# VHH binders against Uncharacterized protein AF_1994, part 4

Target 1, 207 residues: Uncharacterized protein AF_1994, of Archaeoglobus fulgidus (o28285)
Amino acid sequence: SVTVGHTTVYYTNVPDAKAEVLAGYLQEEFGFTSDTDILLSMSGNEYEVRIPSSYSSPSEVEESFKVYFALLASRVSEEVFFGSPVKLVLVTHQNDELFAVKNQYSFEKAGRVFVYFKGVDREQAFNLANYLESLVGENYDWDVIFEQSEGVYHVVPFVGINDASELTPEMENSYQSMATELEDVLGGDVVVHLVNFEGYEVAAFEG

## First folded at step 4 (VHH)

Design b3 (from cK4R with S101K; framework vhh_8pnl_2)
Fold by ESMFold2-Fast, scan of step 4:
Structure b3 (fold): chain B 207 residues (1-207), chain A 120 residues (1-120)
Amino acid sequence: as target 1 above (207 residues)
Amino acid sequence: QGQLVESGGGLVQPGGSLRLSCADAGSTFSSYYMAWYRQAPGKERELVARITSGDSTNYADFVKGRFTISRDNAKSTLYLQMNSLKPEDTAMYYCARVRYKGSSFGYDYWGQGTRVTVSA
């Protein structure tokens, strides 16, 4: 095994160096302050990472955590395993499966702005991340999904409002301006979708 | 290092009060849920209170009626008013921009924390 901080990775069919990188990545990501055992294995071309939780049944896992966990799978794939397929499994203390996801997106970042992208060029995702970071600064944590469908760019920032009734005029004006500006940045039609942390769309703005 | 800075912790007698503050650099695009978590030595981090951008609040059962979470959006500051403090409230207190509800896990951006000790 390898240990970084409070994170110990037990691994099978994986190089020592990758297990160590994973241990450090998860220690930083989760900030564990109690000893936590992570199981890492590789089967075929897919890495499986089992992460323990205090949940006792699948029904206890909140929808917002499932959304977060799916995005985390894409970051682990890109940043720890260099784009290799990854399956993240949330388990009980007894190692029974509660929830599992596979990576769905490629990943780019600027500062703490995290762009999860599919069906677009990596350079476009990088340019989007830098544009968004220029608006909020290098220390602002922000998750954004970026896709193209039927000739339209869809930019999906996650926001901490429950529904459209919590939109302020300042937010509406800012996101409308973003949608318009992004049509110049990305070179096509843009729709900005505001999605809350439970994965529900609360508003949309066309450029 | 980030944009969140906690303050206001200290040593207090049982039954006393403290007000914690968390400074967060604002943004016109910002509307995170904000939360206070705490962690006692050897324990898991646990959610204490959460507030939405619309000021809806949620509290853990063990602090309900004693603690009040609030925010001042003009000052970009989150507060936790703690009344009727008990020795069991002794912990490091962290503020966070929340990316998911109700879990002790997950990537939330949090600051360095402020220590609260409740002791005779």
Scores: ipSAE 0.214, ipTM 0.544, lowest interface PAE 3.9, mean pLDDT 85

Design b5 (from cK4R with S104K; framework vhh_8pnl_2)
Fold by ESMFold2-Fast, scan of step 4:
Structure b5 (fold): chain B 207 residues (1-207), chain A 120 residues (1-120)
Amino acid sequence: as target 1 above (207 residues)
Amino acid sequence: QGQLVESGGGLVQPGGSLRLSCADAGSTFSSYYMAWYRQAPGKERELVARITSGDSTNYADFVKGRFTISRDNAKSTLYLQMNSLKPEDTAMYYCARVRYSGSKFGYDYWGQGTRVTVSA
C-alpha cells in the first residue's frame, strides 16, 4: 500500500508509481482529515478506484455529487492514468457499491478552469481553457464541458444558480458575448449551454 | 484575482449582533455559490449559510431565523448578518466559493477568516 496524508491506496495489478500519484491526487481533491482506504485495481485497460463514503444506500447519494463524481472520473483518467479508462466506484465503509461512473471526457486546464472535452481537438480545448481563464483569472474555479456535433461547438459551463429564474440580465449579456467571441476562438458556430450543479440546463446562448 | 477577505468579527455579549463582510473580486459568469462556514475550537468546519448568484439562500438549522446571508452585487461583497448571538456561535468564520454541495466533496476556495467571540 501507499499513503499520502490520510489517504491510503491498496492496489492490485497496478504499478507502485500510479498508486502513489492517485493517493496524493485524492488527498488534495477530498481533503481527508481521517484515515481513508482507497482500493485500486486494473482489469484489461480499465482502472477501478473504490472510494469510501458515509452513505448507507444508493438513494442517499445526491444528484450534485453524481455530477461531480462523473467529472472527477475524467480528471483521474487524464491526470493519474494518462487517459486510460477509469471507473470510479463510491462505496460504503463495508465496500458495498453505492454509485459508479466511467470517464466520459478528456481533460485540459488553465489555472483553475477545467475543460472536459470529447469529439474536438486537444488544441481547441486548450484554447478554450485559456480564453475562459482570461475572463475570470487564474484563481477562479470553473468546470466546463466542450463537445462538437455536426459543425456546431457546444460549450457547457457549470453555473451557481438553481434554475432559469435566477438568470440575471448581467449573466445573459456576459454569456451571449462569450458565445459570439468563442466563434472566433474555435472557428465555427457556437452554442453556450448553462448547466447547474445538478446537471440541468438553465439557459442557452447562440453566437 | 479571486482573493477573499473577511471582516467584521469581534467580541460581543450574548443576544448581541454582528455583521460579517467578505470582499470578492468575483465574475458575472457565476461558476460557484458563495457561502459562510465556521469552525469552533475542537470542531470540524461546518456550513452556516449559502447563497446562489441569483440570491437564493440556504441555512444550517442551528442559525435559521437568526442569521441572514446577502450579497451586494454593486460592491462585490457578501454579508452575514448575525442576530441573537449565543456562546455556541463562537468560532472562526470563513467566506468561501463553493461548488456542488460545498463541504461534502471537492475543495472550496477559502478566505483567511474572521473571529467571532460571544461571551459575557
Scores: ipSAE 0.400, ipTM 0.649, lowest interface PAE 2.1, mean pLDDT 85

Design b7 (from cK4R with G102P; framework vhh_8pnl_2)
Fold by ESMFold2-Fast, scan of step 4:
Structure b7 (fold): chain B 207 residues (1-207), chain A 120 residues (1-120)
Amino acid sequence: as target 1 above (207 residues)
Amino acid sequence: QGQLVESGGGLVQPGGSLRLSCADAGSTFSSYYMAWYRQAPGKERELVARITSGDSTNYADFVKGRFTISRDNAKSTLYLQMNSLKPEDTAMYYCARVRYSPSSFGYDYWGQGTRVTVSA
């Protein structure tokens, strides 16, 4: 096993160096202040990471956590395992499965702006991340999904409003301007979709 | 961008009250959930209360009915009103901007915390 802070990774069929990187990554990501045991294994070319929780049944896992966990799987794949397939499994303290996800996206970042992308060039994702970071600054946490469908770029920033009634005119004006400016940044038609932390769309803006 | 700054902690007798404050600059592009966490000496951090941009609130069972979370967006300030304090409430209290569910990992800490001590 290998320990970083309060995170101990127990591993089979994986190199020591990968287990150590995972331990440090999860210690920083979750900020564990109590000893936490992570199980890491590999079968074929897929890494499985089992992360314990205080949940006792699948029905207790919040929708916002499921959204977060799915995005985390993509970051772990890219940042810890160099793009290798990853399955994250949320488990009880008894190691019973509660929820599992596989990585869905590639990942780029600028500061704390995290861009999860598929079906677009990595350079476009990098340019998007830098554009968004220029609007909010280096220390602003922001998750954004970025994909292309039928010749249109879809940019999907997560926002802390529950529904459209919480949109201010200032937010509407800012996001409309963003949609328009992103057509120049990305080189095509853009729609910006605001989604809340439970994954529900609250508004959309066309460039 | 920037640091969250907690204040209002102190020493109180059991049954007393304290009001904690957290200063945070607003954002035009993303409104975020805000939360109060606490960490007692030698214990894990735990969620105390969460508030959404629309002022929907959620409380941990151990503070329900005693603590009230609120925000003043015009002053860019988050508050925690703590009533009927118990020795078990002794902890360092942190405010956080929250990406997702604070009770399920994944929290954004910038504050140094403010100390609350409830003497037996």
Scores: ipSAE 0.137, ipTM 0.484, lowest interface PAE 4.3, mean pLDDT 84

Design b8 (from cK4R with S103T S104P; framework vhh_8pnl_2)
Fold by ESMFold2-Fast, scan of step 4:
Structure b8 (fold): chain B 207 residues (1-207), chain A 120 residues (1-120)
Amino acid sequence: as target 1 above (207 residues)
Amino acid sequence: QGQLVESGGGLVQPGGSLRLSCADAGSTFSSYYMAWYRQAPGKERELVARITSGDSTNYADFVKGRFTISRDNAKSTLYLQMNSLKPEDTAMYYCARVRYSGTPFGYDYWGQGTRVTVSA
């Protein structure tokens, strides 16, 4: 096993170096303050990471945590396993499965702006991350999905509003301006979709 | 800069009150759930209260009826009004921008904390 801080990784069929990187990554990501045992295994080209929680049943896992966990799977794939397939499993302290997700996206970042992308060039994702970081600064945590479909770029920032009634005129004007500016930055038609932390779309803005 | 700065902690007697403040510059592009966490000596960090952008609130059972979380969006400030304080409330109190769940498992941004001591 390998320990970093309060995170201990137990592993089979995985190189020692990757287990150590995972231990450090999860210690930093979750900030565990109690000893936490992570189980890591690999079958074929897929890594499975089992992470314990205080939940006792699947029904206790909030929808917003499921969204977060799915995005985390993409970051673990990119940052720990060099883009290899990853399955994250949330488990009880007894190692019973509560929730599982697989990575869906590639990942780029600027500061604390995290861009999860698919079907676009990595350099475009990096440019998007830097553009967004220039708006909010290096210490602002922000998750954004970035995709292309039929010649239209879809930029999907996650926001802490429950529905459209919580949008302020200032926020609406700022996102409309963003959609317009991104058409120049990305070189095509852009739609910005605001999605809440439960994964539901609350508004959209066309450039 | 968008950094969090806590203040308002201190020493009080049991039954006393304190009001904690957290300055958050915020952003015109996003809003967060905001939360207060605490960590007592030798114990794990725990969620005390959470507030959404629409001012919906959630409280830990051990503070219900005694603590009130609120925010002033015009001043970019989060508050925790703590009444009927008990020795068990002694802890470092942290404010956080919370995305997704507000659980200790999750990607949260923490402030530097303010110390609350409740002692006879």
Scores: ipSAE 0.307, ipTM 0.586, lowest interface PAE 2.9, mean pLDDT 85

Design b9 (from cK4R with F105L; framework vhh_8pnl_2)
Fold by ESMFold2-Fast, scan of step 4:
Structure b9 (fold): chain B 207 residues (1-207), chain A 120 residues (1-120)
Amino acid sequence: as target 1 above (207 residues)
Amino acid sequence: QGQLVESGGGLVQPGGSLRLSCADAGSTFSSYYMAWYRQAPGKERELVARITSGDSTNYADFVKGRFTISRDNAKSTLYLQMNSLKPEDTAMYYCARVRYSGSSLGYDYWGQGTRVTVSA
């Protein structure tokens, strides 16, 4: 096993260096203050990472956590395993499965703005991350999905509002401005979709 | 930028009241839920209350009817009004920006915390 802070990774069929990087990554991501045991294994070409929780049953796992966990899988794939397939499994203290996800996106960042992308160039994702970081500063955490479909770029920032009734005129004007400016940044038609932390779309803005 | 600063803690007798404050440098894009957590000596951190940018609230069962979470977005400040305080409410209180879940996995608290002591 290997330990970083309060995170100990137990591993089979994985190089020591990768287990150590994972331990440090999860220690930083979750900020564990209590000893936490992570199980890491590899089957075929897929890494499986089992992360314990205080949940007792699958029904207790919140929608917002499931969304977060799916995005985390993409970051772990890119930042720890060089883009290799990753399955994250949330488990009880008894190692019983509660929820599992696989990576779906590639990943780029600027500051703490995290862009999860698919079907677009990495350079476009990098440009998007830098544009968004210029709006919020280097210490503002922000998750954004970035895809292309039918010749239109879809930019999906996650926001802390429940529904469209919580949108202020200032937020509406800012996101409309963003959609228009992003057509220059990305070089095509853009739609900005505001999605809440439970994964539901609350508003859309065309450039 | 991005720091959280808690204040308003102190020593009170059972049945007393306190108002906690948390200063937060916000963004026009308002991408966070805000929350109050607490940690009693020798215990794990636990969620006390959560609020969205549009003021939708969620409370832990042990504080419902006694505590009120609120925010003033113009002042970039989060509040926790604590009434009918009990000895069991004694803890260090932290504010946090919360994106997803705070119930099972910990979050980094950017604030220093503010101490609340309720005399037995």
Scores: ipSAE 0.308, ipTM 0.592, lowest interface PAE 3.2, mean pLDDT 85

Design t10 (from n08 with H109R; framework vhh_h_nbbcii10_fgla)
Fold by ESMFold2-Fast, scan of step 4:
Structure t10 (fold): chain B 207 residues (1-207), chain A 124 residues (1-124)
Amino acid sequence: as target 1 above (207 residues)
Amino acid sequence: QVQLVESGGGLVQPGGSLRLSCAASGFTFSRTYDYALGWFRQAPGQGLEAVAAITWSGGSTYYADSVKGRFTISRDNSKNTLYLQMNSLRAEDTAVYYCAVKLGYSYTRPFDYWGQGTLVTVSS
């Protein structure tokens, strides 16, 4: 095993160096203050990372955590395992499976703006991340999905409002301006979709 | 880099008042992008306790039951400063007070940025 802070990774069929990077990554990500045991294995070309939780059954896992966990799988894939396939499994203290996800996206970042992208160029994702970081600064934690469909770029920032009734005029003006400006940044038609932390769309703005 | 500097702590008698200030640098207060601001305290021999919090919209505030009606959290966006107005202070309010900020959203990191703390002693 390997330990960083309060995170101990137990591993099979994985190089020591990768287990150590994972331990440090999860210690930083979760900020564990009590000893936490992570199980890491590899079968075929896929890494499986089992992360314990205080949940006792699948029905207790919040939708917002499931969304977060799916995005985390993409970051772990890119940042720890060099883009290799990753399956994250949330487990009980008894190591029983509660929820599992596989990485869906490639990943780019600027500061703490995290762009999860699919079907677009990495350079476009990098440009998007830098544009967004220029709006919020390097210390702002922001998850953004970036895809292309039928010739249109879809930019999907996660926001802390639950529904459209919570939109301020300032938000409406800023996200409309973002959609327009991103058409120049990305070089095509853009729609900005605001999604809440449970993954439901609350508003959309066309450039 | 986010930096928070608390001030306004000190010795005060029971029933007195203090206003704590938290000067923030490395980000700007806005009504467009997500953030939360809060005050936490740690009394001698106790764990960390959330005291008050305010969301970026200013529409949501939280207060611990022990301070509700006595403490008021507020902010000045033009000065990039968070305040805690503490009235009717009691001996049990004696603690080191920390301001904290969360920029954007993170499921695992509700308040990642903390000040050094300022000591408030309530004693006669």
Scores: ipSAE 0.409, ipTM 0.656, lowest interface PAE 1.2, mean pLDDT 88

Design t11 (from n01 with K103R; framework vhh_h_nbbcii10_fgla)
Fold by ESMFold2-Fast, scan of step 4:
Structure t11 (fold): chain B 207 residues (1-207), chain A 124 residues (1-124)
Amino acid sequence: as target 1 above (207 residues)
Amino acid sequence: QVQLVESGGGLVQPGGSLRLSCAASGFTFSTYSSYALGWFRQAPGQGLEAVAAISGSGGSTYYADSVKGRFTISRDNSKNTLYLQMNSLRAEDTAVYYCAARRGYYLPSSYDYWGQGTLVTVSS
């Protein structure tokens, strides 16, 4: 096994170096202050990472955590395993499965703005990340999904409002301006979709 | 580095008022803010209690039953500051008050950033 901080990774059929990188990555990501055991294995070309929790049943896992966990799978795939397939499994103390997700996106970043993308050019994702970072600064944590469908770019920032009733005129003006400016940045039609932390769309803006 | 610094605590008589401030550095409160912000308190010999929370846009607020109607949470994005206006203070409100920020996800680490705390004492 390998240990970084309070995170110990137990592994089979995985190189030592990758287990060590995972241990450090999860220690930084979760900030564990008590000893935590992570199980890492590989089957075919897919890495499986089992992460323990205090939950006892699947129904206890919050929707916002499920959304977070799915995005985390894409970052782990890209940053720890160089784009290899990854399955993250949330488990009980007894190692029983509570919730599992597989990576869905490639990943790019600027500062702490994290762009999860699929079906678009990596350069476009990088340009989007830099544009967004220019609005909020290098220390602002922000998750954004970026996809394209039939020539229309869909930019999906996660926001801290629960529904459309919380949308202020200032937010409406700012996101409308963003949609318009992004058409120049990305070179096509853009729709910006605001999604809450539970994964529900609260508003949309066309450029 | 992200930091939260509380101020405004002190000694106040029952029925009085105080306004706590939490200044953020290392990130900007903007119309794009993805952080949920909140106030927590810990009374002597007690556990940590959630007091109030405000969404990234400021459009949604939460209050503990013990403070509803007396406390008001607000944020000023131009000053990068979170506030807690405390009215009709009671002896039971005596505690160290902490501000905290999180991305809105439930993590084993809970809130991502915490302030150092500011003491509020309500007594004659």
Scores: ipSAE 0.084, ipTM 0.474, lowest interface PAE 5.1, mean pLDDT 85

Design t19 (from k07 with G101R; framework vhh_8k46_1)
Fold by ESMFold2-Fast, scan of step 4:
Structure t19 (fold): chain B 207 residues (1-207), chain A 121 residues (1-121)
Amino acid sequence: as target 1 above (207 residues)
Amino acid sequence: AVQLQASGGGFVQPGGSLRLSCAASGFTFSRYAMGWFRQAPGKEREFVSAISGSGYSTYYADSVKGRFTISRDNSKNTVYLQMNSLRAEDTATYYCAKDIRYSSGWPFDYWGQGTQVTVSS
């Protein structure tokens, strides 16, 4: 096993160096303050990472955590395992499965702005991440999905409002301006979709 | 709906220690910065500490720097405040808050139920 901070990774069929990188990554991501045991294995070319939680049954796992966990799988794939397939499994302290996801996106970032993308160029994702980081600064955590459909770029920032009734005129003006500016950044038509942390779309803005 | 449940307060003597916890639900915890604020009787609420969603960045008021440590456990949806070398002036109700920042949007702070800390001989 390897330990970084309060995170100990137990592993089979995985190089020591990758287990150590995972331990450090999860220590930073989760900020564990109590000793936490992570189980890591690989079969074929897929890594399985089992992460314990305080949940006791599948029905207790919030929808918002499931959304977060699915995005985390893409970051772990890119940042720890160099794009290799990854399955994240949320478990009880007894190692019983609560929820599992596989990576679905490629990943790029600027500061703490995290862009999850598919069907677009990595360079475009990098440019989007840098644009968004310029708005919020290097230490603001922001998740954004980025994809293309029929020549239109869809940019999907996650926001802390639950529904359209919480949109202020200031927010509407800001995101409308973002959609317009992103057409220059990305080089095509853009729609910005505001999605809440449970995955529901609350508004859309065309450039 | 956003819910924040602070706990861990109590009575301690000067120089003692306490660990506060804030259990969060109703939002994706790791995406939000979390903070601790406090309010003493007859005073306005003041900032104590904050931590970014990933835990990458931490911030402290000058009055608590070197004595308090903020941390979070995103797998448990919990933020913590470890309070060491407590002083009588640390006596207050402590609140945790969810904070979302956007450069031109509206900031929204949600204040959950507080936990009382009393430092006296």
Scores: ipSAE 0.012, ipTM 0.308, lowest interface PAE 8.7, mean pLDDT 84

Design t8 (from n08 with D34S S106R; framework vhh_h_nbbcii10_fgla)
Fold by ESMFold2-Fast, scan of step 4:
Structure t8 (fold): chain B 207 residues (1-207), chain A 124 residues (1-124)
Amino acid sequence: as target 1 above (207 residues)
Amino acid sequence: QVQLVESGGGLVQPGGSLRLSCAASGFTFSRTYSYALGWFRQAPGQGLEAVAAITWSGGSTYYADSVKGRFTISRDNSKNTLYLQMNSLRAEDTAVYYCAVKLGYRYTHPFDYWGQGTLVTVSS
């Protein structure tokens, strides 16, 4: 096993160096203040990371945590395992499965703006991350999904409002402006979709 | 440099009220695209408990079941200050109360900046 802070990774069929990087990554991500045991294994080209929780049944896992966990799988894949497939499993203290996700996106960042992308160029994702970071600064945590479908770029920022009734005129103006500017940045038609932390779409803006 | 300074704690009798304040510096509520602000507490010998949170829009609030209907979280953008109005206080509300801010909002990611804490004692 390998320990960083309060995070201990137990591993089989995985290089020691990757287990150590994972331990440090999860210690920083979750900020564990009590000893936490992570199980890491590999079968073929897929890494499985089992992360314990205080939940006792699948029904207790909030929708917002499921969304977060799915995005985390993409970051772990990119930042710890250099793009290799990853399955994250949320478990009870008895190691019983509560919820599992696999990475779905590649990942780029600028500051704390995190862009999860598929079906687009990495350079476009990097340009998007830098554009968004220029709006909010280097210390702002922001998760954004970036995809292309049928020749249209879909930019999906996660926002802290729950529904359309919380949209202010200032927010509408800001995101409409963003959609228009992103058509120049990305070089095509853009739709900006605001989603809440449960993954529900709040509003959409066309460039 | 982000700093949070709490005030308003003290000794109060059961059934009384207190208002906690958290003055923020190093970032501006009205000029930040998104953030979350929260109050947490820790009773002697116990773990940290989330009490209430409010998002940057002011439209989304969270309250722990133990304080729902008794506590109200609010903010004043002109003063860059977060508040916790605590009514109908009980002995079990005795704790050190901490203000915390998260710049942006990712579920389960830790709050980035914390205040020093203010003690609230509810005792007759």
Scores: ipSAE 0.013, ipTM 0.304, lowest interface PAE 7.8, mean pLDDT 84

Design t9 (from n08 with D34S S106K; framework vhh_h_nbbcii10_fgla)
Fold by ESMFold2-Fast, scan of step 4:
Structure t9 (fold): chain B 207 residues (1-207), chain A 124 residues (1-124)
Amino acid sequence: as target 1 above (207 residues)
Amino acid sequence: QVQLVESGGGLVQPGGSLRLSCAASGFTFSRTYSYALGWFRQAPGQGLEAVAAITWSGGSTYYADSVKGRFTISRDNSKNTLYLQMNSLRAEDTAVYYCAVKLGYKYTHPFDYWGQGTLVTVSS
């Protein structure tokens, strides 16, 4: 096993160096203040990471956590395992499965703006991250999904409003301007979709 | 560069009132980007306790059961300042009060930036 802070990774069929990187990554990500045991294994070319929780049944897992966990799988794949397939499994104290996800996206960042991307150029994702970081500063935590479909770029920032009734005129003007500016930055048609932390779309803006 | 500075603490009699202020710099109070603002306190020898929070929208507030009906959280975007109006103060409210902010949203990240604290003593 290997320990960083309060995070101990128990591993089989995985190099020591990767287990240590994972331990440090999860200690920083979750900020564990009590001893936490992570199970890491590899089957074929897929890494499985089992993370314990205080939940006792699948129905207790919040929708917002499921969305977060899916994005985390993509970051773990890119930042810990160099793009290798990853399955994250949320487990009970008895190691029973509560929820599992596999990585879906590649990942780029600028400051604390995290861009999860698929079907687009990595340089486009990098340019998007830098553009967004220029709006909010290096200390702002922001998750953004970035995809392309049928010649249209879809930029999907997560926002703190629960539904469209909370959308202010200032937000509407700012995101409309963003959609327009991003057409120049990305070189094509853009739609900006605002999603809440549960993954539901609250508004959309065309450039 | 993000900085929070509390003021307004001091000595007050039981049943009295105080208004705490938290001046923010390094970011702007706006309704465009998500963030949360809150007040926390720590009494001598005790752990940190959440007191009140206001969502970035300014439309929703949270209060600990111990202060509901007595404390009011508010903000002034033009002054980039968060307030805590404390009424009907009790000896049990004696604590160091901290202002905190969460910029953006990450599931696992708590309040990211904290002030230095201001002491409130409720005593006869």
Scores: ipSAE 0.365, ipTM 0.658, lowest interface PAE 2.0, mean pLDDT 89

